# VHH binders against q88v07: the designs that were tried, part 44

Target 1, 377 residues: q88v07
Amino acid sequence: MAQSIVEAPIRVDTSRKIIHVDMDAFYASIEEREHPAYKTQPLVIAHDPRQTGGRGVVTTANYVARQFGVHSAMPAAKALELCPTAVFKTPNFPLYREVSAQIHRIFHEYTEMIEPIAFDEAYLDVTTNKKHIHSAVELAHRLQQEIWHQTHLTCSTGISYNKFIAKLASDYRKPAGVTIVLPQDAEPFLLREPIEKFRGVGKKTVPKMHDLGIKTGQDLYAQSELDLIKQFGKLGYILYRRVRGSDDRPVEYLRERKSIGKERTFGPFLQSTTEVNTHLKAIAKLVAASMQSHQRHGKTLVLKLRYGDFVTITKRRTFGEFIPNDAALFEQYAEEIFEEVVDDHFNSGIRLLGITLTGLAPLAFENLTLPLYPNDN
Below, E stands for the ipSAE of ESMFold2; O stands for the ipSAE of OpenDDE; V2 stands for 0.75 times the mean of E and O plus 0.25 times the DockQ between their complexes.

## First folded at step 19 (VHH; framework vhh_7zox_3)

Design z2 (at its last look DockQ between E and O 0.05; V2 from the best seeds 0.00; counts 0 for: pae E 13.1 > 2, placed apart)
Fold by OpenDDE, look of step 19:
Structure z2 (fold): chain B 377 residues (1-377), chain A 124 residues (1-124)
Amino acid sequence: as target 1 above (377 residues)
Amino acid sequence: DVQLVESGGGLVQPGGSLRLSCVASGFTFSSYAMGWVRQAPGKGLEWVSDISRGGRTYYADSVKGRFAISRDNAKNTLYLQMNRLKPEDTAVYYCATGLVREYDSPELWYFDHAGQGTQVTVSS
């Protein structure tokens, strides 16, 4: 009986400390800071639709306006309909950018592992940090205080072991909130979330999910991976893992790794091609896993071997396109290179093998960025 | 098709012992490293132990000195002797094949196949 390939349990890395920082109503808050009278009025950051012939999109709104149902990406004309007493303020992006830069300077005091998402939003990996503070909660609190002290603006923070959950957490308690989701709390937290909160689930996907009875994380969790893949393709694959607390995406910061590789030293030395291939396979798997963890692909594969007599050969093969993140493929290429470079020194055995990928770039992933305003960036 | 069937799980008191077994089929058992991973309620999958083709054993710090991994290639069976069990050992234990760990980052690991798992509950 061909036992169905048992679905491997989802691997979840809980070793990281990630803080998602989200400025509270960022542009509106800046405007309120500059003009305190706006604090008691519905404030909409957008061109006034009365002056634009009904054209325009809401960039953001203060909390007063949000009570009327005004939200980001809403047509400005609709915002006026919902809130006729709304004050429309044309976005001042130069000011917003300046304030954003100030906030980012604060981030840099804590860690260099910063991934800006927008002027008002960023991921921080604080697993290790410049303050040498172990508690991510303490770090988040200090960040909020420092931001307030320097800018008189508030932010909400989400704290967890990956980007996906940290971002969800930051939205949970606004404004000026701190939400921590520990590994043991991840499942209950995710199961309660509406499907609309899951990254990648857009306006087009929500109806389809609802039609399938997927309205919450709980519903999503109940789906098989295969069914989700059939219905939603790559997104289904991703969501199956996300709802189970898995997100291996690193915080992307400017210091990109130039290479990812693994090597093994042998004692006793390898004496046969069969042994070499066996170990190349194992090394390839490690490299593939590392590439996946770092969400990178590369254009060049490098084989390193060292013979028993310490002669070392390093050979690289560059491809016209990025190499798919496939361990079998890495193995194949490594074996091919080995066959090309192996010589009579092989008689002394092999003491080291290594596979390295270079020419790295981030794997393309779908980031749903909502255009806030045509001139925003 | 690769099959891994775990057994030996159950309820045990703290300080007690269990022996897990995994019977493998559908591949050349002796040609692969084997290992155990576990998943506690609400937690991520955790590496527990592995054994190389040659019989070298490795253990997570959390189980070192308490657990012993072994294999019988003639029987295509992997074992995990668990002694001095603690409540924190409560988890579903999975037998895995093709288990590899990153040398400089032990938190990064990968496996090819895993079984359905066996429940281990340590409770007073």
Scores: ipSAE 0.000, ipTM 0.213, lowest interface PAE 12.5, mean pLDDT 88
Fold by ESMFold2, look of step 19:
Structure z2 (fold): chain B 377 residues (1-377), chain A 124 residues (1-124)
Amino acid sequence: as target 1 above (377 residues)
Amino acid sequence: DVQLVESGGGLVQPGGSLRLSCVASGFTFSSYAMGWVRQAPGKGLEWVSDISRGGRTYYADSVKGRFAISRDNAKNTLYLQMNRLKPEDTAVYYCATGLVREYDSPELWYFDHAGQGTQVTVSS
């Protein structure tokens, strides 16, 4: 088998054991648990489109409704068209959050390395675990059994050596499946997958890929790295590695790395520092409000700007202590960074400005003052 | 349809010089910042240099002082003058548009469009 002209194979770390847990039709299953009659009816969790004038989006549908072609993210009006007899139930998010918390308490009995994706979805790194279970397959079965016993809900699990493959594996046999993809099976598994299953290849991207003759992982694998980057940018760089079984992303179990930001695009483009500062002030107010409403503070402020000629610059400033959620401070720091990084691409104007806080942590009752700096006087 | 056509590559001895050209069509050349990216044998893509509409230039540390990027908006042409070439400069060189880079981390970048490339080989 000949290698590409690059001659440097992508290295694949297979030392980890990653489980992706995906609750089966989560919201609908909870409603079926509460009202068992729903089990034999097509059930759609959404505001009733007959009462909203045809507005709204399906959150989840039970498996009966799915047989009519109803799926998540579908317009509720389309779901009604596909299944006129469907029962529409308004989501009970407080209940769903409580059940999700119960499931997460079960996860914590096995590992602390848990990355929640949604109420119904999480990654677990079980390379080591609290119960010293050597087999990730056995651990996945125990999770499924414990979740069933405590909640009467089923889940599907995927197991592999990275997040990407584990996620794909969990979709392989639903509902209530356990699927493992071992390192030696990864390439055949990935090459067979439809391109739609690859993260980042969505409704906008699929037609372009199909026009290029890329319908499966096999077609994707055959593309050069440069061609993928030319056609798809960052996504192309990522997909080249994913289809070769490479994904070094850690399970992100520390929440303080989450970001909160706001950005705006402009037409006409901004052409003066005065215009820039006016909009940075407005953006800073929005970010400060968002930080406070999410009960977070952060140690790093990021300015993003894009020029009219499409050059994009980001610059971070990290502080020794958490930045107060004060719009004036965010504005001041963003303006200082702008003056530091702005260059003659500004002659094409500013197309986009953004302010983002990173290095996040929950707000404490009060900000703890840390004596990390010497007293000069 | 965006088209970028590179030329001027070839075989040269260490210490020699080459001048690369890139003729652009299918977009308003004078509206875009332009740049050069290269791929050495067995390695990934590396950003080399870029130039703004108004002629301000930026260079990777590995080529600073040896390479000079320029543009002629009237001819829709981007240039790269490469002096004091080293074996490490051996690569396929691509001209590109739409660069995104992290200010403090020049290895974090990408582009929207690139040409087919021109081979530069530096060896005895």
Scores: ipSAE 0.000, ipTM 0.374, lowest interface PAE 13.1, mean pLDDT 84
ESMFold2 (binder alone), look of step 19: mean pLDDT 86; pTM 0.874

Design z3 (at its last look DockQ between E and O 0.01; V2 from the best seeds 0.00; counts 0 for: pae O 8.4 > 2, unsure alone 64.0 < 65, placed apart)
Fold by OpenDDE, look of step 19:
Structure z3 (fold): chain B 377 residues (1-377), chain A 124 residues (1-124)
Amino acid sequence: as target 1 above (377 residues)
Amino acid sequence: DVQLVESGGGLVQPGGSLRLSCVASGFTFSSYAMGWVRQAPGKGLEWVSDISRGGRTYYADSVKGRFAISRDNAKNTLYLQMNRLKPEDTAVYYCATGLVREYDSPELYWFDHAGQGTQVTVSS
């Protein structure tokens, strides 16, 4: 009786708000801004193959040129063949970099959780944001407007609860589009996508997938995890989860928050250990939620308490491993620390309690030691 | 000031045709995706169609194969050719920019501008 390994349902975290921003034909659009005459012409950002002896690759093309079949990474000579009237413009990377920096400054007005992918692409975690706007759609709209106002360039945005889906969403409607994929819509959205749109599926993988009858998300979804792992190794493992809407990768931002914490001030003061524990529990829940939203774990828990007489105690406990993101655990540790540090000043009551996690790192994908299947080509 | 002015609505019999126009001013028309939304009596706003800067077209399932969206950037004009009209197509039709779509939802949000709308009535 083959015990049907009840595949544990893939847990999907839907708590985050992620915006993927993709500038529309970024380099070409900049050139069009600088030279409006290019707007009505097929514009190819590349060295002119006529000047290079047929050498060169298309960096990007405007939408006019794209109508002729010109695309990024195409040989420049081929682009000329497809569009003999094309205007070739040598890339001006200093200008592009400057414009990119300008756009990033705009991002920073909204959130510090920014992961740049390229000059023209970035992930923004806006679960919490500087504008205190709850709606990710509103945030995306404001971003697009601000970018337009400052740069006269358009961008497309994708909005979802993780990076993978947000990026797919931004590609769904271009240019100057906004696409939101809610958690309940994630599966249908993913099932309709061609396999080529799945991150990690490259030119070498596509033929193999097609040979196996995997052409869409639907086809991919129908595959067993084991079969995908056998055929594609680590990529198979990843794709099995992606097609089911799971992507726990955090938005990687350079300025790592050094700490995540919550504190509460009381009026009236707390007078009993029972009250303290009750509030520590509540604070721990808030901290856990914040840690989850930021996709961080910490090695050190810090308890802060302030007595009614303003004596303040801060005590930290560092653990050998990262503390699991568990509110109950945070509470327990905080209570333990409280018991260790509480003294006769408690007679004046407690006016403030705080729990803070430090030594933060991104939540590592549980290194499932996937058996190294040899075909990691 | 951004202006969108719709026209071409009216009364038509089932199976008939109408062509809507939207003239845009106050912004660089060619730089934006444009679209049509409609609101039937007692119903919410429904996405109908939109067209990208590059001319890529999108349609709601309810109008696919019957409606055709197009644009003339030289004239700053958006069009919606509506064929084989049905009573369920009766609504106020709005031209819009700054479109936000929820995937697999008929609801559409716009943030920039919409016109005053033009009434389309399909009745026997």
Scores: ipSAE 0.009, ipTM 0.275, lowest interface PAE 8.4, mean pLDDT 87
Fold by ESMFold2, look of step 19:
Structure z3 (fold): chain B 377 residues (1-377), chain A 124 residues (1-124)
Amino acid sequence: as target 1 above (377 residues)
Amino acid sequence: DVQLVESGGGLVQPGGSLRLSCVASGFTFSSYAMGWVRQAPGKGLEWVSDISRGGRTYYADSVKGRFAISRDNAKNTLYLQMNRLKPEDTAVYYCATGLVREYDSPELYWFDHAGQGTQVTVSS
């Protein structure tokens, strides 16, 4: 499908500089640092399946163990089958969290636009940065060097103009790699990649794609947008754009948890605005309680509704300040959005309502007052 | 298994008319909203029209007043009457259900099911 003279509706924004940082075999590398003899042994970070009755999942494995086919998320029993001589080390999460925090303090020397994905993985938006380093490649090298100097751990970085390509690039050369994909190189890079490297194409999706003759980015690129949507729904819509180098998702630096929400389905369907508002009130109470129990507040409230005829509406409203965790406010905003978006599909009733808070951040403790003299028990 | 089969496309002169049909099977047709989307050569998908289970109709501005969507629940069939056709209407037209409108991204449409499409070409 060669590009026509007329521009397609998909546009690619190449103005950003995004770095994906992925610590090399993080948990295993920490354990190797603490006990160097592990470096020459196949090491699997998991509860020992011989002691759990075959239960458990591999968190990570060192590079020796990976040569036997052991990988993250694999059943620990399968890892034992693949590598009977492997050393199984129970994860020391407190230590891994401490090392991760150290690494994040290094990130903050360069940018505040940091999206943590896991202890060992983050996106950095360095389009502008605290060090005024114009070259994202130079910045990535400095990050790797500083992490090594402070922790004696290596990381792999991928650099591109969006999160999707940066993530793929970081996987390209491991360990200790720096890979850049410039805008002009993005299409050839993406077209060569096996389909299983595309986010969202996992264990259950790969066989379906292979059955359709889709094994690489080139095969994916050749598919029509309609065919991909028909076969894969929203994932198909997204993949059509990703393989063309489009990903406008921002680095989400103000949140640890992406959203908190509640939704309800109804049978019989809701038939009136009064019924809708009654249920929005109940849902709002649940969301407010959940936000408070997680000690979070959010800047964006999302209403989702589905009509009896299966038309789905999603609308969000973003505020300049964090929304108080007040059920009455959540209800009010959800009701306002409902009135804004509701149409005559309502004649088929409402089968689903949902309220979700996003743009999350921790609650601040203000003017905390505690007893000065603890009670003696 | 959900099936949507479009027909009625063809070559037509500017100013002409066509009537598209979509025969549905594998689901309770009368329980679903139905719609038409189209894809012009080299362009992305464009929402054209949808119709609720009760018959209320909605149209894109580009076709309002020229196109008429309708449904026959007894025959499990969706129709699109296209009048005063323009070269800009040239596209593959798809019958769809489960349409999603994301108000934050009004240009983005997707759906749960669609047919294989029928070609409409408006040319002199």
Scores: ipSAE 0.012, ipTM 0.551, lowest interface PAE 8.2, mean pLDDT 84
ESMFold2 (binder alone), look of step 19: mean pLDDT 81; pTM 0.830

Design z4 (at its last look DockQ between E and O 0.01; V2 from the best seeds 0.00; counts 0 for: pae E 19.1 > 2, placed apart)
Fold by ESMFold2, look of step 19:
Structure z4 (fold): chain B 377 residues (1-377), chain A 124 residues (1-124)
Amino acid sequence: as target 1 above (377 residues)
Amino acid sequence: DVQLVESGGGLVQPGGSLRLSCVASGFTFSSYAMGWVRQAPGKGLEWVSDISRGGRTYYADSVKGRFAISRDNAKNTLYLQMNRLKPEDTAVYYCATGLYREYDSPELYYFDHAGQGTQVTVSS
């Protein structure tokens, strides 16, 4: 079977109001809150490399430590070399999780369209909101104020009509910034941006961009779509649209699962097809419930089985349409695949069965174009 | 061997109507989403409409309200009723199986297989 792509024209939908919230130096700020003396010291949140034999990575650093060149994801040993006087504080993840949960409870007072990226980062779609606040700028200020009142932590916000521009805007002024990029300001804003600020243009790609004379959004804009695709593949396709202010990704795009599955191990091992089918029925119910709970459907069903001797078979079946989230249907397909693949290793019994759905997407049968309003109940 | 055979195209005046048919064989028709894509002269493929296994219908904005997709699973046949035709609808129309949009790239549409196409010409 052959597959073709039908390309659509570039669409710039400016109807949404998207806020990107980024907590300022989150872990370090929490530790400064707990021990104010850290505010005037270079503070690095990582296991102390002097105690780990030089192992570990920096999770975050306070602004004092950043002046020495310390940054997140850097080896902790390198941070110690750059700043020998730095205080290393072991991450208190339970505390950070509690603070993040507190902040998310604040978000939920305003909208249910929240895409968490990390403990300290989220996108909010506030095109409509629970408080009936018409101005996204006012809403962003209220969020900052409420977060400060409840946690004594600051955040930076970016506001625009899509996720890409909102994220760029939130980086514009830190800490405690509020930056809006209106539709009429988007193109001038994007054209001025250094190419390394564009998502997907990292350390490996920046030199190639520079060699091609692409240093800014303006240089990127001037490139033909065909040339960008030739040079950068899918990234080129995406960047051509991003620099033109186009990003239709819905809030919650980054939370899209790749698969949903359930598997069970057995002792004693299953020894008959009747036993296998009984358990496939039970597993199918669990998978169907999980697919419904996540509001997803998938085009591919995968059966996994492992024999008592650890020989493992995985076989998939892809359908022309998304499979209904129906336990009986999942059971039927899984049983059909089992009969197709089972062999004489069954003499050692079945130690594991699993059913997985992949090729996932949001439920399309609801005809939701650009789901800006997921709560339309 | 999957086979999709379109029919019902032709020459029509602006404002006229046509009904396209697509007879499918070589696969379990009722297990697949079906749809229509078109190719205007000198242009790439454009998604027009699709219909799920359960009968849910979806349309491109350019044809919404004018076109109606349907299926008859007992006859392995897909239909497209086209009303109020415009010169811009002039294209080869292809029946396709397995159409969907990729949600992380909403500008892209996929299909597993397409037929030979039927010509629709809207001209005075």
Scores: ipSAE 0.000, ipTM 0.144, lowest interface PAE 19.1, mean pLDDT 82
Fold by OpenDDE, look of step 19:
Structure z4 (fold): chain B 377 residues (1-377), chain A 124 residues (1-124)
Amino acid sequence: as target 1 above (377 residues)
Amino acid sequence: DVQLVESGGGLVQPGGSLRLSCVASGFTFSSYAMGWVRQAPGKGLEWVSDISRGGRTYYADSVKGRFAISRDNAKNTLYLQMNRLKPEDTAVYYCATGLYREYDSPELYYFDHAGQGTQVTVSS
C-alpha cells in the first residue's frame, strides 16, 4: 500500500499589503512630457539606427509606436522597418534618473518600506504606512494622483499580499490602472496567467515548458513539485510555490529618508518671476504639510529649478537653527534663493521647481541652546 | 487670447531683402522669448531664429549671417530682417512664442503659439 505522501499544504502568508508601482512607458512618457509633439508620433527611445549603421536596441517605445509592433529589447533597425515614420530619441538617463528620484520621494511619504526594482518600478509595503490608511486601494489611488500632480506622468499599480502577485497585477491594466488581487482571488488569477508572465521563466525556459504541456498557471499547478524540481531545478521549486500564491520575500528597504521635498513640472514653462513665486508658494505649502505630517524640521532648504533648455540649478541654504515648519517662510527662502541663482537661462522658461528640506530632526528636539559661555557683561 | 500677426512677406528676387514683422497681443510680450520658424513646401517646420527676453539672438546655420532678429518690447513687435535671400528660403514664416529646442537634437524646435504665417517667395 504505497502511502500517498500527502504533500503538506504550502503555507501562504496573506497578512501583508504590497503595492507594485510601474510607471507607464516611463522614458517615452517623460520625453512626451518634455516634447508634447511626440504624443501623436511613434516614439522610440533608442539611438537612431540610421545614424549608427543599423546598430542599437530599443529601450522603450510609446503606445503609438507599440501599435506598429515596436517593443523593448527589439533591434532599433527592426523598429525602423516596422515603423518608418518613427521618431528615434536617444535616451537621456540623467533626466530619467532625476524623475525616478522624484517619484521615489513621493513613495517615502507613504512608507519607508520601498524596494526599487528599476527607475520605473518599485515595491511598497504599506501594511503599515505613514498615512495611516488601511485601504491599499486608496493608497494606490493617492499615489497615482500625487505622481500625476507632481510629474504629469502616469503609473499602474498592482496590489496584493505579496511581491509576486502584486507585480503580475500591475501589468494587467496598463496604463494608469489599479489592479487588486485579494487572497481569495489569487488562485484563479494565477491559474489564468500564461507561463511567460511568471517571474523566472525566460526565453530559454518557455520552449521547454511548452514541450511539457505547461502553458498556463493552471498547467503549472497540475505539476508535482518533484517533477518541477527535476525539470527546472531551483526554478521548479520556486514556481511550484508561486503558482500556489506563496511568496515570502520581504520588501527590501534600505536607508532612512534624509530629506522631505516636493517638485512640480510645468507645461507650459514658467516665463515670469510672478509665476515662479506663485508656484513656489504652492510647493512650499506642500512641503510644510509633509514636514508636519512627518513631525520633522530641517536646517537646510534646497531649491531646485530646471530651465526650458534643461539647465538645472540646485542651491542649498543652511541655517544656524532649524527652520520652522512655516510655508510662508519656506516660500520666502525659496524666492530668495531663486533671485540669487536665476540667470539668462530663464529666457528659456522654467520647466521644474522643487523645494526640499534636509538636515532633518524630530520636532520634539527642543534645541536647548545651553548658553555655554556666560556673557561676562 | 494669444495673438501673433505676421506681415512683410512677399515675392523677391534672389539676393533681395525682406523685413518681416510680428505684432503680439494677449500676453506680456517682454516676458517671453520670441522666434521665427518656417515651413517650405513639402517640408516640415524649420527653426530659423529666436531672441531671448534679454535680447540674446540665435540663428539656424542656414540663415546665419543673412538674417537678423530683433524685438521692440514697447511695440510688442518682433522683426526678422532677411538679406541675401535664396530660393531655398521660400517658405511660410511663422512668428512663435514659448520656443524651446530638443536637448539632444537642435534640429527639433517646439513652440507654444504661432501666428498664421506670412508667405516669402524667392524666385527669379
Scores: ipSAE 0.007, ipTM 0.236, lowest interface PAE 9.4, mean pLDDT 87
ESMFold2 (binder alone), look of step 19: mean pLDDT 85; pTM 0.866

